# Designs tried in a protein design chat: VHH binders against Hexosaminidase D (HEXD). Part 22

Target 1, 346 residues: Hexosaminidase D (HEXD), of Bos taurus (Bovine) (a6qnr0)
Amino acid sequence: MRLVHLDLKGAPPKVCYLSEIFPLFRALGANGILIEYEDMFPYEGHLRLLRAKHAYSPSEIKEILHLATLNELEVIPLVQTFGHMEFVLKHEALAHLREVARFPNTLNPHKEESLALVTAMIDQVMELHPGARWFHVGCDEVYYLGEGETSRQWLQQEPNSKAKLCLSHMEAVASHMRARYPTTTPLMWDDMLRDIPEDQLSGSRVPQLVEPVLWDYGADLDLHGKALLVEKYRKSGFSWLWAASAFKGATGVNQSLTPIEHHLRNHLQWLQVAGSVPADTLRGIILTGWQRYDHFSVLCELLPVGIPSLAVCLQALLHGDFAENVKARVENFLGISSLEEMSFRR
Below, E stands for the ipSAE of ESMFold2; O stands for the ipSAE of OpenDDE; V2 stands for 0.75 times the mean of E and O plus 0.25 times the DockQ between their complexes.

## First folded at step 6 (VHH; framework vhh_8fcz_2)

Design h9_SS (from h09 with D30S D31S; at its last look DockQ between E and O 0.88; V2 from the best seeds 0.00; counts 0 for: pae E 5.4 > 2)
Fold by ESMFold2, look of step 6:
Structure h9_SS (fold): chain B 346 residues (1-346), chain A 122 residues (1-122)
Amino acid sequence: as target 1 above (346 residues)
Amino acid sequence: QVQLVESGGGLVQPGGSLRLSCAASGFTFSSYAMNWVRQPPGKGLEWVSGISGSGGSTTYADSVEGRFTIIRDNDKKMVYLQMTSLKTEDTAVYYCARVTYSWGDRYEFDYEGQGTQVTVSS
C-alpha cells in the first residue's frame, strides 16, 4: 500500500478540489489516503463542541468517500486518542480529562470518562466509514505522560511504569476497536513504543491488537537502527508494520536541502530500509503531508503547494530510485520545465 | 556487478530433504534482505521465504512454514534454504532474490540467476 496523508487540520480542502486531485494521486501510484480529521469531522450530539465551524458536513464526507472509491483509493480515517488532543481538551467542559491540568495536549488515561470520550469519537467516525479495513488512532507525541497528579501517584507503586501506563491506554482503545469493529485493524504511530523493551511489548496485548506505523521524516535515516527497530517489533509479536515518510512539512529549520530534495532523500532512505527487511514485513508506506503540527500552530504550506513534492516522492517509490529519466517524466506530467523552479526556498 | 548464483537442486522423493544455496556478490550483502522465490511448472513466480539483512528476522509463506528454513551467512555472502518434508507441489525452479519493493503483498524482486530446479516425484 502507498497512502497519501490528507491532513485537514486548520484548512479542509473543498470537495471539488479533491475531485481533481484524487485521480492525480492514483495516476502517480497511490492506492489509498489517510484522512486526519481533527475538528473538521461533523461530530454531533454530546461531541458537537469538538466540531469546527467550517467542518465538513456528513454529505460532504460521503461525497469524498465516493470520490476515493471511484479512484481506487482506500480510505483510512485518523482520530487522535491520546496525544494531540488539544482540540478536545481546550474546552473547559473536558479540561478535567487532561493528563496535566495546565496543558491540553494529552488525555488522562486513568479516567473512565477518557476512554468513553475517545471511543465515542471513534464510533461517530466509523458511522461514516463502515467498511474501513484500518483505522488510525494516533497515539503519537504523548507529552507529559506520567506527570499528572493521578499518574504520579499511580507510578509510585513499584510494579507501575510509564511504559505500562502508555501500553494500558493503547490496549484499551485498540480493544474497543477490535470488539466493536472486528474487521477493522487499529494503526498507531510508533514513537511512544520505540524505547519500550521487547519483553514489555511482548508481555502486553498491544502487538496482537494493532499495526504500528514507524515514522521518520529526516533526510538521513539511521538505516541500521531502523532495521533493529523492525526486528524488535516483529519479535515482540507485531505481525505487520507500516512506514511513514513526509512529502510536505516536517523539514525543520536551517536545512541545506530544498524541501523537495529533503523529501526525496527521506523516501529514498525508506526504500533502503524496506530493502533491508524481508518480504511480508511492511504493509505499506504513508506519505505524510502535515498542514499543522498541532492545534495551536500556524499552517504549514497548503496541499496544492506540496503536489510537486508528492509526485516526485510517489514516483521515486514506484521506480525504486529517482534517476534523471524519472525526474523528467514527473516534470512533463506536471507541465513544468524544471522541478527546481517549483521548489520552495528554505 | 550484482551476481546471484543458485545451486543445490535435484530430484527427490516426497518427504525428502534438500538444501539450496545462493552465492551473492557485487553489492553490500548485509544491507539487503534476501528471499527465495519459485516458479512452479507453467505458473508465475511465488514468494517462498525471506530473511532480513542482519539475519535476525525471517518470514515464510504459509505453504512452507514449519518445513523450510532460510539461513544467511553474511561473512560468506551466502543464503540457504533448508527444505524438509518435501511435497510434489514444491516442484519448481527456485531463485534467490533481493527485494526492491515489498509493501504488503506486492513484491518486486531482483533475481538474476538461472535458478535451481527442485523436482519432487515418487
Scores: ipSAE 0.107, ipTM 0.622, lowest interface PAE 5.4, mean pLDDT 87
Fold by OpenDDE, look of step 6:
Structure h9_SS (fold): chain B 346 residues (1-346), chain A 122 residues (1-122)
Amino acid sequence: as target 1 above (346 residues)
Amino acid sequence: QVQLVESGGGLVQPGGSLRLSCAASGFTFSSYAMNWVRQPPGKGLEWVSGISGSGGSTTYADSVEGRFTIIRDNDKKMVYLQMTSLKTEDTAVYYCARVTYSWGDRYEFDYEGQGTQVTVSS
């Protein structure tokens, strides 16, 4: 699978624009969309406070999903459930659920209310995504985990560890999903798992519950390191893995133009990683298109600006390289005479 | 130039065993996962098994899981497929291949060999 990530943070696209670009996504070789909603989801009831002022309506969500279906794009919703919780924890009413009081980024994993909150979020999203085969629960960049007062006290007790704490929350979230939605597989960013020993990973239930998404946006990947990481995860019990590259929003917090060459290299490197691991290891790749680095950050390059990069990256993945014939195809798709003229070079 | 030379195929009875070999040259062997693919008569190419560059990870198609074993020798630049409990459905031309890309639903293989015929028949 090749999924295009739609980050709805800060600059959500209009439904009418999505109707225009979804066919292009499909034509370029995508067959799915990862939608990161954040505050753009129309949460209801006690979760209504999470809404942005211009959040999508339920009808708009339905329309988006319909458009995706019409264009043979499978939709995977993404809801953060551990890190990147700013849009949730910035609210005074929910501030008590912060791992560290002054930082709205990280959820306190010790509180039952924390789990109840994120599972309620998942449930509401799932209600509007019937039949979703995958659901991304985030869990990336949980920066302050273990630094809260409760965590510090807890960590002083044997045999507790930060890894155990991390895995316990992940397991709880994933278990909820598996129990309630047995036909939906949770996805999780892998960064918090990378340094956890194999025996500890395999000793947890996380490998049986989750498919990890290995993300790296660099132009020069440590190919050997990635291969070893893949091997580690497989040995730990993960049946399927995902990759995540970037086509925009990964080269500067306030960048206005997309460095296409960088992203192309990133994808070519991922192709090499794919070539170094057994077939039937990577279920798919997510082409991330970040709109901003976090809830409070400024916007990076907008989605329309990133489309040329997306085209280059998708076609590279589809064809396994970016030879001259592939380049020509992209130029034709975009209706341009030369990619080099479109900030291909920094 | 990438070269892959398969051998070890033959005629075998159902329930029998065969060991296929592939000699690789023309590329950094240990840097690439190696795979076995097969083409049954009248059918398209299908993936059978893969092994990581280091040999530390192996995968198998559901149809061959528990019956086939993939092994590699990086010093000799060889990849092997031990096949046991062979079935008539295993009849195919077998190729060793590098994977150009694999994204779950799409695979492209780089195979240059002539393949080796495996026929399972009573």
Scores: ipSAE 0.205, ipTM 0.674, lowest interface PAE 1.5, mean pLDDT 93
ESMFold2 (binder alone), look of step 6: mean pLDDT 83; pTM 0.841

## First folded at step 7 (VHH; framework vhh_8fcz_2)

Design y_10E (from h9_53Y with R106E; at its last look DockQ between E and O 0.90; V2 from the best seeds 0.00; counts 0 for: pae E 4.4 > 2)
Fold by OpenDDE, look of step 7:
Structure y_10E (fold): chain B 346 residues (1-346), chain A 122 residues (1-122)
Amino acid sequence: as target 1 above (346 residues)
Amino acid sequence: QVQLVESGGGLVQPGGSLRLSCAASGFTFDDYAMNWVRQPPGKGLEWVSGISYSGGSTTYADSVEGRFTIIRDNDKKMVYLQMTSLKTEDTAVYYCARVTYSWGDEYEFDYEGQGTQVTVSS
């Protein structure tokens, strides 16, 4: 699978624009979309406070999903459930659920209310995504974990550890999903798992509950290291793994232009990683397109600006290289005379 | 030029065993995962087994799991497939291949060899 990530925070695309670009996504070789809603989801009831002023309506969500279906794009929703919780924890009414009081990015994993909150979010999203085969629960960049007052006290007790704390919350969220939605598989960013020893991973239930997404947006991947990480996760009990690359929003907090060459290299290197691990290991690749680094950050390059990069990256993945013929194809898709004029060689 | 030369096929009875070999040349062998694929009569190409570049990780199709074992020798630039408990449905031309594209159930392989015929029949 090749999924295009739509990060809706900060600058969500209009539905009419999505109707225009979804056919292009499909034509370029995508067969899925990862939608990160954040505050753009029309949460209801006690979660209504999470809405942005211009959040999508339920009807708009349904229309987006319909458009995706018409273009043979499978939709995977993403809801953050541990890190990157700013759009949730910035609210005074929910501030008591912060791991560290002064930082709204990380959820306190010790509170039952924390789990109840994120599971309620998941449930509301799932209600509008019936039949979703996958659901991404985030769990990346859980900064300051273990630094909260409760966590510090908890960590003083043997055999507790930060890894255990992290895995415990992940397990709780994933278990909720598995129980309530047995045909939906949770996805999770892998960064918090990378330094956890194999025995600790395998000793947890997380490998049986989730498929990790190995993300790396660099232009100089440690190919062997990445392959070893894949192996580690497999040995830990994860049945399927995902890769995540980037086509935009990964080269500067306030980047205005997309460095296409950087992203092309990133994707070609992921192909090399895929070529170094056995088949039937990686289920797919997510081409991430971040709109901003966090809820409070400035915007990166907008989606329309990133489309040429997306085209280059998708076609590179399809063809296994970016030879002149592939370049010509991209230029034709985009209706441009020269990709170099679009900062291809920046 | 990438070269893959398969050998070791033959005629065996159900329940029998065979060991296939593949000699690789023309590329940096230890940078690539290696795979076995097969083409049954009248059917398309299907993936059988894969092994990481280092040999530290292996995968198998459900149809051969527990019966086949993939091994590689990077010094000799060889890949092997030990097949046991062979079934009639294992009858196919077997190819050694590099993976070029593999996401989920979508596979694309680079194989240049002629393959080796495996026939399982009573």
Scores: ipSAE 0.758, ipTM 0.897, lowest interface PAE 0.5, mean pLDDT 94
Fold by ESMFold2, look of step 8:
Structure y_10E (fold): chain B 346 residues (1-346), chain A 122 residues (1-122)
Amino acid sequence: as target 1 above (346 residues)
Amino acid sequence: QVQLVESGGGLVQPGGSLRLSCAASGFTFDDYAMNWVRQPPGKGLEWVSGISYSGGSTTYADSVEGRFTIIRDNDKKMVYLQMTSLKTEDTAVYYCARVTYSWGDEYEFDYEGQGTQVTVSS
């Protein structure tokens, strides 16, 4: 699979725009989308406070899913359940669920109410996504995990560790998914798993419950390091893995490359990683398009600005390279005489 | 010039065993995963097994899991397929291949050799 990540944080596209762009995604080689809602989901009931003023309505979500189906794009919803929960934990009514009271980014994994909250969020999103084959539960960049008062006291006890704490919460969320939605497989970002030793991963239930998404947005990947990480996950018991690249955002301060050159190289590097692992290892690749890195950050480039980069990256993945004939195909799709002109326009 | 040379095929009875070999040259062998693919009579190519560049991870098609074992030797630049409990459905020309494109059910392999024939019949 090749999925386009639709990051809705801070600026959800109009549905009519998606009706125009979904056919383009499919024509360029995508066969799915990963929708990251944050507060743009129409939460209701006791979760209504999570809903942004300009969130999509349930009717608009159903229309978006219909448009995806018409264009043969499989939809995977993403709901954060561990880190990146500022949109939840900023609210005074839920602030007691923070890992560190001062910082609203991370859910306290020790509270039964924490799991109840996250499972209620998942259940509302699944109500609009019945039959989803995958559901991404986030779990990336869990800042300050282990630094809360309860965590510090818990960690002083043998044999407790930060890895055990992390895996315990991941297992609880994934177990809910498997029990309530047995045909749906949870996905998780892999960064919190990368440094957990193989024996701790294999000794947990997480490998039997989830498929990890290995993300790296750099122009230069540690190719053998990525392949060894894949081997570690497979030895730990994970059946399928995913890659994640970036078609917009996440370029850092490297001034030697234009954004499109950076993203193209990122994708060519992931193709090399894919060539270092056997078939039936990587389920797919998610082309991420970050609009906002966290709830309190300013917006990155909006989706329309990223379309030329997305076209380049999808076509490179589809054809296995970005030779002159592939470049010409992209220029024709976009109606431009040279991709180089995009670098000088901004 | 990339070269992949398969050998070790032959005629075998159902339930028998064979070991296929693939000698690689003309590329940096240690940078690539290696795979076995096969073409049954009158059918298209189907993937059989794969092994990571280091040999640390292996994968198998459901139809061969438990019966076939893929092995590589990076010093000798060799890939092997140890086949046991052979069935008539395993009859095919077997090729070794590099992975050039692989995402889920979508994959493309670079196979350069003539393959080696495996025939399983009573």
Scores: ipSAE 0.312, ipTM 0.733, lowest interface PAE 4.4, mean pLDDT 88
ESMFold2, look of step 7: ipSAE 0.267; ipTM 0.712
ESMFold2 (binder alone), look of step 7: mean pLDDT 81; pTM 0.826
ESMFold2 (binder alone), look of step 8: mean pLDDT 82; pTM 0.829
OpenDDE, look of step 8: ipSAE 0.291; ipTM 0.715

Design y_3I (from h9_3I with G53Y; at its last look DockQ between E and O 0.76; V2 from the best seeds 0.00; counts 0 for: pae E 4.3 > 2)
Fold by OpenDDE, look of step 7:
Structure y_3I (fold): chain B 346 residues (1-346), chain A 122 residues (1-122)
Amino acid sequence: as target 1 above (346 residues)
Amino acid sequence: QVQLVESGGGLVQPGGSLRLSCAASGFTFDDYAMNWVRQPPGKGLEWVSGISYSGGSTTYADSVEGRFTIIRDNDKKMVYLQMTSLKTEDTAVYYCARITYSWGDRYEFDYEGQGTQVTVSS
């Protein structure tokens, strides 16, 4: 699978624009989209406070999903459930659920109310995504985990560890999903798992509950290291893995133009990684398109600006290289005479 | 130029064993995962097994899991497929294949050999 990530933070696209670009996504070789809603989801009831002022309506969500279906794009919703919780924890009413009081980014994993909150979020999103085969629960960049007062006290007790704390929350979230939505597989970013020893991973239930997404947006991937990481995760009990590259929003917090060459290299290197690991290991690749680094950050390059990069990256993945014929195809898709004119180099 | 040469096929009875070999040349062998694929009579190509570049990780199709073992020797640039408990449905031409990429159930191979015939029959 080749999924295009739509990050709705800060600058969500209008539905009419999505209707225009979804056919292009499909034509370029995508067969799915990862939608990161954040505050753009029409949460209701006690979660209504999470809405942005201009959040999508339920009708708009339904329309987006319909458009995706018309264009043969499978939709995977993403809801953050551990890190990147700013749009949730910035609210005074929920501030008591912070791992560290002064930082709204990380959820306190010790509180029952924390789990109840994120599972309620998941449930509301799933209600509008019936039949979703996958659901991404985030869990990336859980900064300051273990530094909260409760965590510090907890960590002083044997055999507790930060890894255990992290895995415990992940397991709780994933278990909720598996129980309530048995046909939906949770996905999560892998960064918090990378340094956890194999025995600790395999000793947890997380490998049986989730499919990790190995993300790296660099232009110089450690190919050998990535292959070893894949192997580690497999040995830990994960049945399927995902890769995640980037086509935009990964080269500067306030980047205005997309460095296409950087992202092309990133994707070609992921192809190399995929070519070095056994078949039937990687389920797919997510082409991430970040709109901003966090809830409070300025915007990166906008989605329309990133489209040429997306085209280059998707076609590179589809064809296995970016030879002159592939370049010509991209130029044709984009209706441009020269891709070089669209390329930004830092 | 890239070359893959399969050998070891033959006629065997159900429950029997065969060991296939593939000799690779013309590329940096230890940079690529290697695979075995097969084409049953009248059917399309299907993936059988894969092995990582280092040999540290292996995968198998559900139909052969527990019966087949893929091994590689990077020094000799060889890939092997040990087949045990063979079934009539395992009858196929077996190919050694270099994979370009694999996502889910989609496999793309840029090179494969001429294949070796495996026939399982009583």
Scores: ipSAE 0.689, ipTM 0.877, lowest interface PAE 0.7, mean pLDDT 94
Fold by ESMFold2, look of step 7:
Structure y_3I (fold): chain B 346 residues (1-346), chain A 122 residues (1-122)
Amino acid sequence: as target 1 above (346 residues)
Amino acid sequence: QVQLVESGGGLVQPGGSLRLSCAASGFTFDDYAMNWVRQPPGKGLEWVSGISYSGGSTTYADSVEGRFTIIRDNDKKMVYLQMTSLKTEDTAVYYCARITYSWGDRYEFDYEGQGTQVTVSS
């Protein structure tokens, strides 16, 4: 699979715009969409405080899903359940669930209420996504994990570690999803798993419950390091893995490459990683399009600005490289006579 | 340039065993996963098994799992397929190949050899 990540944080596209670009995604080679809601989901009941003023309505979400179906784009919803919880934990009524009282980014994994909260969030999203084959529960960049009062005390007890703490919460969330939605497989970003030894991963239940998403947005990947990480996850018991690249955002201060050059190289590097692992290892790749890195960050470039980069990246993935015939195909599709005009340097 | 030479095929009774070999040259063998694919009579190519660049991970098609074993030797630039419990359905020309394109739902295999014939007859 090739999924386009729709990051809704801070600036959700109008549904009518999505009706125009979903056919474009499919024509360029995408066959799925990862939708990252944050506070743009119409939470209700005791979760209504999580909802942004301009969140989509339930009927708008149903329309988006219908448009995805019409364009043969499978939808995977993403809801954060561990890190990146600022939109939740900023609220005074929920601040007692923070890992560290002064920072609203990370959910306290020790509290029964924490699990109850995120499972309620998942359940409301799943109500609008019946039959989803995958559901992404986030779990990336869990900052300050282990630094809260309860965590510090717990970590002083002899078998406990930050890895066990992390795996325990991941297992609890994934177990809820598997039990209630047995045909839906949880996905998780892999950054919190990368440094956990193989024996601890295999000794947990996480490999039997989730498929990890290996992300790296750099222009130069450690090819063999990624392949070895894939081998470690497979040996740990994970059946399927995913890759994640970036078509917009996440370029940093790289003075030697234009943004499109950066993103194209990132995708070509992931193709090389894919060539280093056997068939039936990687389920797909998610082309991420970050709009806002976290709840309090400024907006990155909006989705329409990223469309030329997305076209280049998807076509490179579809055809296995970015040769003259692929470049001409992208130029013809976009109505552009030269990709040099798209901030791409040769 | 790229050269893949398959050998070890032959005529075998059902239930028998064979070991296929593939000698590789003309590319950085140690950087690539290697795969076995086969072409049954009158049919298209079918993926059989794969092994990661280091040999640390292996995959198998459902139809051969438990019966076939893929092995590589990076020092000798060789890939092998240990075939046991052979069935008449395993009759095919077998090729070793790299993946040059695609993920799990469509494969583009880069194979240069003539393949090696495996015939399983009762």
Scores: ipSAE 0.295, ipTM 0.720, lowest interface PAE 4.3, mean pLDDT 87
ESMFold2 (binder alone), look of step 7: mean pLDDT 80; pTM 0.817

Design y_4K (from h9_53Y with T100K; at its last look DockQ between E and O 0.60; V2 from the best seeds 0.00; counts 0 for: pae E 2.7 > 2)
Fold by ESMFold2, look of step 8:
Structure y_4K (fold): chain B 346 residues (1-346), chain A 122 residues (1-122)
Amino acid sequence: as target 1 above (346 residues)
Amino acid sequence: QVQLVESGGGLVQPGGSLRLSCAASGFTFDDYAMNWVRQPPGKGLEWVSGISYSGGSTTYADSVEGRFTIIRDNDKKMVYLQMTSLKTEDTAVYYCARVKYSWGDRYEFDYEGQGTQVTVSS
């Protein structure tokens, strides 16, 4: 699988724009899309407060999914369930579910209402994604976990640890998904798992429930370190793993590299990592296109600005390098679409 | 300059065992995962098993899991496939291969040897 990450945070593309670029994604070699909704999903009922005023309507979501099907792009929805919950926890009615009362980023994993909330969010998104083979539940950058009042008290009791707390919530969310949607496999970002020892991972139920997504957006990866991490996850019981790169945003501190040079190098580095692990280990790679890093951040460059980078990165993955003939293919693809007529919904 | 040389094939009865070897040279062997693929008579290539660069992780096709074991020796630059409980369906030319890139259910290998024949017949 080669999935394009469609980050809807803060600036959802118009459906007509997606009708133009989905064929381009497929032509460039993508066969799937990771859709990160945040508050752009049309939540209803008791979850209506989560919905941004310019969120897609249900009919617009159905049209987007129809467009993906027409272009042979498998869709994986992403709903945050642990960290990056500011769009939920900023609301006064839900602020009691914060891990740390002063900070709205992380869900309190001890409250039954916390699990009920995120499972209700998952269930509403799944109503529009029936038959999804994968569902990404986030769980990245769970800042301040263990620092809340309830967590501090819980951690005083042996054998409790921050790792156990993290795995317990991940297991609860993934178990809900497996029980209610038995043909759907949860995905999770791997950053909160990276430093958990193999014996603690294998001693939990998480490896039997989820497939982790190993992300690193740097221009220079620790290639052997990534390969060792893959081996650790496999020994811990995870059956399949995913890689995640970046084609847009996430450049951080760059030396003299242009953004496209940075992203191309990131992808070539991931190809090296993929060559150090056996076949049948990596399900695919997700090319991330960050539009907004967290709910309160300013926007990164808009999606249309990132299309040349996406084309470069996707073609490099498809052909295994970025030689002169691959560069010519990218130039031809960029001339095929009407990318200059781009619009965004506010 | 990359060379992969398979050996150890032969004729064996159903239920028998066989150990294939692959000698590698011409590249930094310890940086790459290695795989076994096979080509049954009149069929295309199918992937059999893979092993990570360090030997710390192994994968197997469903049809061989529990019967085949892949092993590597980085000091000797060797990959092995220990086959047991062989079936007529395992008859094929077996190749060891280095992965160029692989994502999910598609694999592209950049180097393969000349192969070694395994025939399972009573």
Scores: ipSAE 0.437, ipTM 0.783, lowest interface PAE 2.7, mean pLDDT 88
Fold by OpenDDE, look of step 7:
Structure y_4K (fold): chain B 346 residues (1-346), chain A 122 residues (1-122)
Amino acid sequence: as target 1 above (346 residues)
Amino acid sequence: QVQLVESGGGLVQPGGSLRLSCAASGFTFDDYAMNWVRQPPGKGLEWVSGISYSGGSTTYADSVEGRFTIIRDNDKKMVYLQMTSLKTEDTAVYYCARVKYSWGDRYEFDYEGQGTQVTVSS
């Protein structure tokens, strides 16, 4: 699986533009799309307040999914359920669900209403994504977890720990999904799991409930370290793992141009990681294309600007290298004479 | 140049055991995951087992899980496949393969040996 991540934060593409680029995604070697909706999803009822003013309509979502199907791109929706909750918790009506009152990024895991909120979000998204084989529930960069008043009190009692707190919420969200959507597997970013000991991971139900996505966007990956992390997760009970690279939006909060060389290196190194772990371990790779670092941040490079990088990265993954023939293919796909002319160097 | 040389195949009765060996040379052995694949008569190549570069992680096809064990010795640049409880359907040419990359059920191997014949028959 090679999935292109569409981050709809801040600068969502028009449906007509998606109709143009989906064929290109497929031609370049993608076979799926990870759609991070945030406030662009047409939430309704009590969740309507989460909608951006220009959120997609249900009909537009259906059209997007139809276009994806026409281009043989499997769609995985992503809804944040723990961290990166700004578009949710910025609202005064929901501010009481913050882990820390002054920070809207992290959901309070102790409140029943918190779980009810994110599960309701999941349910509404699933309603428009029937038959989804995977659903990404986010859970990355859960900053300040354990620092809320309730968390502080809770953590003072043995055998409680921050790891337990984190895993508890993850488990609750994943359990909801497994119960309600037994044919849909939840995906989860792995960063909050990285430092949790193997015994604690294996002692939780999370390994049986989710497939973690190991993300790293750097150009100097610790290859052996990554392999060891893969092993750790496998030993902890995770059956399948994902990788996540980046083709844009990972080299500066306000980056305007995409450093293609950086992202190429990132992908080639993930290929090396994939070559160092046993087969039947990594299910696929998500090529992330972040539009902004968080809900309140400025925009990174726009999707059209990142397309050359995407092409380079997808073709590198498809062919297993970026030799001259692959480079030539990319140039042909993009209709350019020289990739170097489009390369941005910081 | 990269070389993989398999050995240890033979004729065995159902329920029997065999241990295959693969000698690797010509590349940095401990940088690569290694795999065993097999080709049954009249069938395509199928993945059997994989082992990480360090040997710390192993995977198996459902058909051989619990019966086969993959091991590697990075000092000797060897990969082994201990096969137990062999079945007639395990009859195949077995290859040691270096994986280029693997995603899900897709495997691309850049090098494989000449193979060793394993025949399970009563």
Scores: ipSAE 0.650, ipTM 0.862, lowest interface PAE 0.6, mean pLDDT 95
ESMFold2, look of step 7: ipSAE 0.375; ipTM 0.748
ESMFold2 (binder alone), look of step 7: mean pLDDT 82; pTM 0.828
ESMFold2 (binder alone), look of step 8: mean pLDDT 81; pTM 0.824
OpenDDE, look of step 8: ipSAE 0.548; ipTM 0.825

